VH-VL binders against q0aze0. Designs and how they scored, part 68

Target 1, 268 residues: q0aze0
Amino acid sequence: MKIILVNNRFKENTEKKAQEIAGQLSALNVEVIIDNGLDEPYAGTVDFIMVLGGDGTMLRAARRYGQRAIPVLGVNMGTVGFLSNIEINELAEYLPLILREEYSLEARMMLEVAVFQQQSLLTRVFCLNELLLRSNSPRMLSFALEISGQKLEPYRGDGLIVSTTTGSTAYSLSAGGPIADPQLDAFIVTPVASHIINKRPLVVSPEREISLHLLEEREAIIGIDGQIKMDFGAENRVLIKRAPHPLLMVNLKAKPFFTSIDRSLQRQ

## First folded at step 23 (VH-VL)

Design SA11
Fold by ESMFold2, fold request of step 26:
Structure SA11 (fold): chain C 268 residues (1-268), chain A 123 residues (1-123), chain B 107 residues (1-107)
Amino acid sequence: as target 1 above (268 residues)
Amino acid sequence: QVQLVESGGGVVQPGRSLRLSCTASGFTFSSFNVHWVRQAPGKGLEWVAAITYEGSNKYYAESVKGRFTISRDNSKNILFLQMDSLRLEDTAVYYCAKDRIYYSHAFYGMDVWGQGTLVTFSS
Amino acid sequence: DIQMTQSPSSVSASVGDRVTITCRASQGIKSWLNWYQQKPGKAPKLLIYAASFRQSGVPSRFSGSGSGSDFTLTISSLQPEDFATYYCQQDNNRPLTFGGGTKVEHK
């Protein structure tokens, strides 16, 4: 059995814990690859991914490995978030179930994000939470939102968020978007400081294609899961679809979403 | 550098067909939606048809539906208009035009136009 | 189909005048309206897209405004090269439709 342990190299407690867990797994004849974010993603085949840390570490794991259809377990190392399933002090209890594959999987929709400069692809990334378009100057943006070939009223304001239902509790929520049940597949489109009062958040079918471009020259930035940042200008366009594969999140411990929602929000 | 050149216009007799071509150069033709627009002598502009950049969607003015067919060959950078069942009111200069936004399934304005080709319905 | 009505059909003006052309849509088209300039024997030229944004190379004396159903093209100080016919065109709905045109001519 081969497992990737994902941790954050900038948090020493996750690095030490990753080494400890790797030792425990090796003693059980499990091959372990550590991904601390320093090196490129592991290219070989693996059976399971264990994420040690908070929601940010899970977002990186999803971006690196989410399209490989490999089970991913979130292990919380402190503050309870939305994407962990078990606590680190429970890992020993659940290890036998992990090794016997006695768990269920929950599929979480991901975004496929393609960013162009003129007609050339700059990057294609798969992310779990959201794409943010935001002004990088004191001036408002004017931009077009197209959904499956249908043009909405031009937006004017600080920006726009396109998120998954999983991302509904992240930046989208802070911008006034709804909390969505993560069992739903949908895009949530949330304006950021819209100058146009009637621009409300939208919930959009996951089968739609969403695109954005500026209507005039402005300095803007796109952000992806709060972790990738790119300059965005009048020559750029971004296309967003549902990713080909969902993130397969491991469920070992029942975590009723609605029972825990207030605690999880207060811990972010 | 960016250029559209129409061809295939001429005098056409009742009941005949005509195919217009528009050759594109100086830009990535396959990335942009393209249009046909016509103008009868001394009259205003009339939008005729459009086709999306990958060729998947085609749209027509009511006045030409069922008679005209828009198509494109992205490997040759050519836009076509097949004109069947021609009528007197089809007499016009026909322009091809490029839409301004790449990789879109909507239309955002026609920023580059050809010089036009004249189609005359005559006896 | 969305009908686009331009007013006036023509306007006589002198160099230096402020010229205003209006365009009305038969139903709401948001801000998805373009303005074109056409000189005799020439292809049209895009001036304004999305109601108010100038195409590259268009002088700042041209401005567009409006949303919904009522739109205006303004030439703040008419120049000799601005004598031409102007068309509005909506791209909110398919089929796309043009207005009837407004000819700006020398007094």
Scores: ipSAE 0.840, ipTM 0.930, lowest interface PAE 0.8, mean pLDDT 92
Fold by ESMFold2, fold request of step 26:
Structure SA11 (fold): chain C 268 residues (1-268), chain A 123 residues (1-123), chain B 107 residues (1-107)
Amino acid sequence: as target 1 above (268 residues)
Amino acid sequence: QVQLVESGGGVVQPGRSLRLSCTASGFTFSSFNVHWVRQAPGKGLEWVAAITYEGSNKYYAESVKGRFTISRDNSKNILFLQMDSLRLEDTAVYYCAKDRIYYSHAFYGMDVWGQGTLVTFSS
Amino acid sequence: DIQMTQSPSSVSASVGDRVTITCRASQGIKSWLNWYQQKPGKAPKLLIYAASFRQSGVPSRFSGSGSGSDFTLTISSLQPEDFATYYCQQDNNRPLTFGGGTKVEHK
């Protein structure tokens, strides 16, 4: 059995705990690969991914490994968010079930984001929460939103968020978008400080293709899951689709979304 | 140099067929939607047809639907207009034009045009 | 099909004049309206897209405005090279449709 253990190298307590857990697993003849963010993602065959940390560490794991159809377990190391399943002090209790592969999986839709410059692909990334287009100056953006070849009225404002349902409780919520059930597959399109009246958040079929481009040159930024930043200008275009594979989140302990929603929002 | 060059125009008899070609150079043809637009002598512009960059979607003006077929060969950078069942009202200069936005399934303006090819009739 | 009605059909003007051309759509087209310039014997040239944004290389004396159904192209100070025919064209709906044109000619 081979497990990737994902942690955050900038949190000393998670690094120490990751080494401790790796030792425990090695004693059980489990091969452990530690991913602290420094090296390229492990490319070999892996049976399971364990994420030690909060939602941010899970977002990185999803971007690195989410398209590989590997079970991913979120293990909370302190503050409970939306993406952890068990607490670190419960790991010993659940470890036998993990090793026997006796757990259920919950699929979470991901975005496939392709950013272009002058028809050349700059990057392709898969993300769990959202893509943000925003102004990188005091000036507003004017931009086009195309959904499956249908053009909406041009947007004018600070930007736009395209999120998954999982991402509905992240930046999209702060910008006025709805909370969505993460079991639904959908895009949520949320304007950021729009100056155009009647621009409301949209809930969009996951089968749609979404694209964005600026109508005039402005300093703009593409943000991805709040963790990746790219410059974006009038020569760029971004295309967004549902990713080919969902993130497969491990369920060991029942954590119904609606029962926990208020607590998770307060602690995020 | 970004360029579109039409060819295949000429004198035909009504009811016959004609195929127009438009050769693209100086840009990545396969990334852009392309159009045919015509202009009868002394008249205004009339949009005729468009095809998306990957060739999957084709759109036609009502006046030519069922008679004209737009197509593209991205390996050769050529846009085609197959014109069947030609009528006298099809007399025009035919332009090909590139849409301005790449990898799109919508249209945002025609920023590069050819110089046109004339289609006219004899008895 | 969306009918695009331009007015006037022609205008006589002198160098330095402000010229205003209007375009009306038969139904709402949001801001998805383009303006083209065409000189005799030449292909059209894109001036304005999305109602108000100038294509690269177009002089700042050209401006566009409007949304919904009513649109305006303004040439703030006509230059000798601006004598031409101007067309509006919508790309909100398929089929795409042009206005009938406005010929701007020497007084």
Scores: ipSAE 0.782, ipTM 0.911, lowest interface PAE 1.1, mean pLDDT 92

Design SA5
Fold by ESMFold2, last read:
Structure SA5 (fold): chain C 268 residues (1-268), chain A 123 residues (1-123), chain B 107 residues (1-107)
Amino acid sequence: as target 1 above (268 residues)
Amino acid sequence: QVQLVESGGGVVQPGRSLRLSCTASGFTFSSFNVHWVRQAPGKGLEWVAAITYEGSNTYYAESVKGRFTISRDNSKNILFLQMDSLRLEDTAVYYCAKDRIYYSHAFYGMDVWGQGTLVTFSS
Amino acid sequence: DIQMTQSPSSVSASVGDRVTITCRASQGIKSWLAWYQQKPGKAPKLLIYAAKFRQSGVPSRFSGSGSGSDFTLTISSLQPEDFATYYCQQDNNRPLTFGGGTKVEHK
């Protein structure tokens, strides 16, 4: 059995704990690959991914491994978030179930984001929460939103968020978007400080193709999962689709989304 | 230099067929939607047809639907208009034009135009 | 099909005049309207896209306004090179449609 153990090198507690867990797994004849973010993602065949940390570490793991259809378990090491399933002090209790593959999986839609400059692909990223387009100056943006070849009224404001249902509790929520059941597949399109009064959040079929471009020269930024930042200008365009594969999240401990939602929101 | 050059116009008899070509240079042809627009002598502009950058969708004005076929060869950077069952009212200068936004399934304005090719009838 | 109605069909003006051309769509087209300039024997040239944004290289004396179904092109101070025919075109719906044109000519 081969497991990737993802942690955050810059958090001292998680690095030490990751080494301890790797030792415990090795003693059980489990081959462990540690991914602390410094090296390229492991390219070989892997049976399971264990993420030690909060939602941010899960977002990085999803970007690195989410398209590989590997079960991913979130193990919380501090503050309660939306993407962990068990606590670190419960790992020993659940480890036998992990090794016997006695768990269920919950599929979480991901975005495929392609950013272009003058027809050249700059980057293609798969992300779990959202793409943000926002102004990088005091001036408002004017931009076009196209959904499957259909043009909406031009936007004017600070920007726009295109999120998954999983991302509905992240930046989209702060910008006024709805909380969505993460079992649904959908895009949530949430304006950021729109100057146009009738612009409301949209819930859009995951089968749609979404694109954005500026209608005039302005300094803007693309943000992805709050962790990747790119300059964006009048020569750029971004295309967004549902990613080919969902993130497969492991469910070991019952954590009903609606029963615990208040606690998770109050902690963020 | 971004350029579009139409060819294939000429004098034709009613009911016959004609194929117009538009050769593109100076830009990545396969990234942009392209159009045909015509203008009868002394008259205004009439949009004729468009095709998306990958060739997957075509759209036509009602006046030419069923008679004209737009197509593209992205490997050769050529846009075509196959005009069948030509009528006297098809007499016009035919322009090809590039849409301004790349990798789109919508239209945002035609920013580069050819100089046109004339299609007329023997009267 | 969306019918685009321009008015006036022609205007006589002098250099320095403010010229206003209107365009009405038969149904709402949001802000998805373009303006083109055409001189005799030449191909059209894009001036304005999305109702109000100037294409690169277009002088600032050209401005567009409007949304929904009513749109205006304004030339704030007519120059000798501005004598031409102007067309609006909606690109909200397929098929795309042009207005009938407005000829701006020497008084």
Scores: ipSAE 0.843, ipTM 0.931, lowest interface PAE 0.8, mean pLDDT 92
Fold by ESMFold2, last read:
Structure SA5 (fold): chain C 268 residues (1-268), chain A 123 residues (1-123), chain B 107 residues (1-107)
Amino acid sequence: as target 1 above (268 residues)
Amino acid sequence: QVQLVESGGGVVQPGRSLRLSCTASGFTFSSFNVHWVRQAPGKGLEWVAAITYEGSNTYYAESVKGRFTISRDNSKNILFLQMDSLRLEDTAVYYCAKDRIYYSHAFYGMDVWGQGTLVTFSS
Amino acid sequence: DIQMTQSPSSVSASVGDRVTITCRASQGIKSWLAWYQQKPGKAPKLLIYAAKFRQSGVPSRFSGSGSGSDFTLTISSLQPEDFATYYCQQDNNRPLTFGGGTKVEHK
């Protein structure tokens, strides 16, 4: 059995804990690979991913491994988020179930985001929460949103968020978008400080294809899961669709979404 | 450098067929939607048809539906208009034009045009 | 189909004049309107897209405005090379449709 432990290399307590857990697993003849974000993602066959940390560490794990259909368990290390299933002090209790593969999976939709410069692909990334298009200056953006070949009224404002339902409690929420049940597959399109009075958030079928481009040259950026950032200008386009594979989140401990959202939002 | 060149126009009898070609150069043809637009002598512009960059969707003006077929060969950078069951009202200069936005399934303006090819009828 | 009505059908003007051309759509087209210039014997040339944004290489004396159903092209100070026919076109709906044209002629 081979397990990846994902941690945050900038937090010494997670490195020490990852080494402790790796030792425990090795004593049980489990092969362990520690991914602290410094090296390339492990390319070999893996049975399970354990994420030690908060939602940010889970977002990185999802980008690195989410398209490989590997079960991913979120283990909370202190602050309650939306993406952890168990607490670190509960791991010993649940470890036998993990090793016997006695758990259920919840699928979480991911975005496939392709960014182009003119006709050339700059990058393709898969993300769990959102793509942000945002002005990088005091000036507003004017931009086009296309959904499956249908053009909406041009947007004018600070930007736009295209999120998954999982991302509905992240930046989209702060921008006025709805909280969505993460068991639903959908895009949530949330304007950021729109100058156009009637631009409300949209909930869009996951089967749609979404694209964005600027209508005039402005300094803008693309943000992905709040962790990847790149410049965006008049010669760029972003194409967004549902990723081929969802993130497979492990469910060991019942964690009802609706009873916990109040506490999770307060800790963010 | 970016260029579109139409060919295949000529004099034809009503009810017959004609195939127009448009050869593209100086840009990545397979990334852009393309259009046919016509203009009868002394008259205004009339949009005729469009095809998306990958060739998956085609659209036609009502006046030509069922008679004209737009197609493209991305390996050769050629746009085609097959015109069947021609009518006297189809007399025009036919332009091909490139849409301005790449990898799109919508239309945002025609930024590059050919110089046109004339289709007329013997009377 | 969306009908596009241009006014006037022609205008007589001198170099230096301010010229205004209007375009009405039979139903709302948001801001998805383009303006083209065409000189005799030549292909049309894109001037304005999305109602108000100038295509690259178009002089700043050309400006577009409007949204919904009513749109305007303005030439702030007519130059000798601006005598031409101007067409609006909506690209909000399929089929795409052009206005009837406005011929700008030397007085």
Scores: ipSAE 0.834, ipTM 0.928, lowest interface PAE 0.9, mean pLDDT 92
Fold by OpenDDE, fold request of step 26:
Structure SA5 (fold): chain C 268 residues (1-268), chain A 123 residues (1-123), chain B 107 residues (1-107)
Amino acid sequence: as target 1 above (268 residues)
Amino acid sequence: QVQLVESGGGVVQPGRSLRLSCTASGFTFSSFNVHWVRQAPGKGLEWVAAITYEGSNTYYAESVKGRFTISRDNSKNILFLQMDSLRLEDTAVYYCAKDRIYYSHAFYGMDVWGQGTLVTFSS
Amino acid sequence: DIQMTQSPSSVSASVGDRVTITCRASQGIKSWLAWYQQKPGKAPKLLIYAAKFRQSGVPSRFSGSGSGSDFTLTISSLQPEDFATYYCQQDNNRPLTFGGGTKVEHK
């Protein structure tokens, strides 16, 4: 068995724990790769990914490895979030199950985000939570939203979020989006400070394609999962689709989503 | 230099066929939806047909539906309009035009036009 | 089909004049209206897209307004090179449809 431990190099406690766990796994004849985000993603084949930290670390792991159809376990290290399944102090208890591959998997839809410049592809990213278009100035944006070739009324506002259902409890929620069942595949399109008062979010079929472009030259940015940022201008377009592969999240213990919502959100 | 150049116009007899061509240069032709628009002498503009950048979808005005066929060869940067069963009312300058936005299945205005090619009829 | 009614059919004006052209759609087309300028013997030129946004290189004296069914093209101060025929065009629905045109000519 070969396992990747994903941690955050900027959090010393996660690094130390990763090394400790790596030692334990090695003693059990498990090959371990540690990914702290410093280097490129490990290109070899692996059987399991263990994410040590919070939601941010999970998002990074998803972007780096989500397309490979590898089981991904979130191990929380004292943070509040929605993407971890067990606590670090529970790892010893569940380790035998992991090694025996006695766990269930939950498929979570990811986004495929393609950003273009004058018909040239700038970047293609798979992400778990959301794509954000927003103004980089105090001025509002005017932009076109297209869904499967259908043109909506031009948007005017600070920006727009296109989120997965997993991402519904992230930035989309702060912008007034709905809380979605993570077992449901769908896009959530949430306006950010729209010029139209009480403009409603859209819930869109995962079979559809979404595209955005500015209708005039303005300073804007594209954000992905709050970790990737790039400039976005009038010559750019972003195309969003359902990723061809979902993230396979490991479920070792019951963690009822709806029961935990109030507790999790109250702490934020 | 971004440009479209129409060709194939001329004098034709009613009921006959004519094939117009539009050659694109200076931009990635395969990334844009393209249109045919015609203008009868001394009259206004009339949209004729459109084809998506991939060539997978075509759209026609009712006045030409069943008689005209729009197609494209992205490898050669050429747009075509096959005109069959031509009628006197088809007399016009025919323009090809590209859509403003790339990689879209919708239309957002035509920002580049050719010079046009004239189609007329002999008695 | 969406019918585009453009008015007036012609307008006589002088250099420096404010010129207003209107276009009415037979049904709502949101903001998906374009304006074109055409000079004699030339191909049309895109001026305005999405009702109010100027195409690159278009002078600021040209402005578009409106949404839904009623739209307006305004030339704030007519210049000698602005004498031409102007067309509105909707692309909210297929088939695409043009207005009848407005000829701006010398008074």
Scores: ipSAE 0.903, ipTM 0.954, lowest interface PAE 0.5, mean pLDDT 95

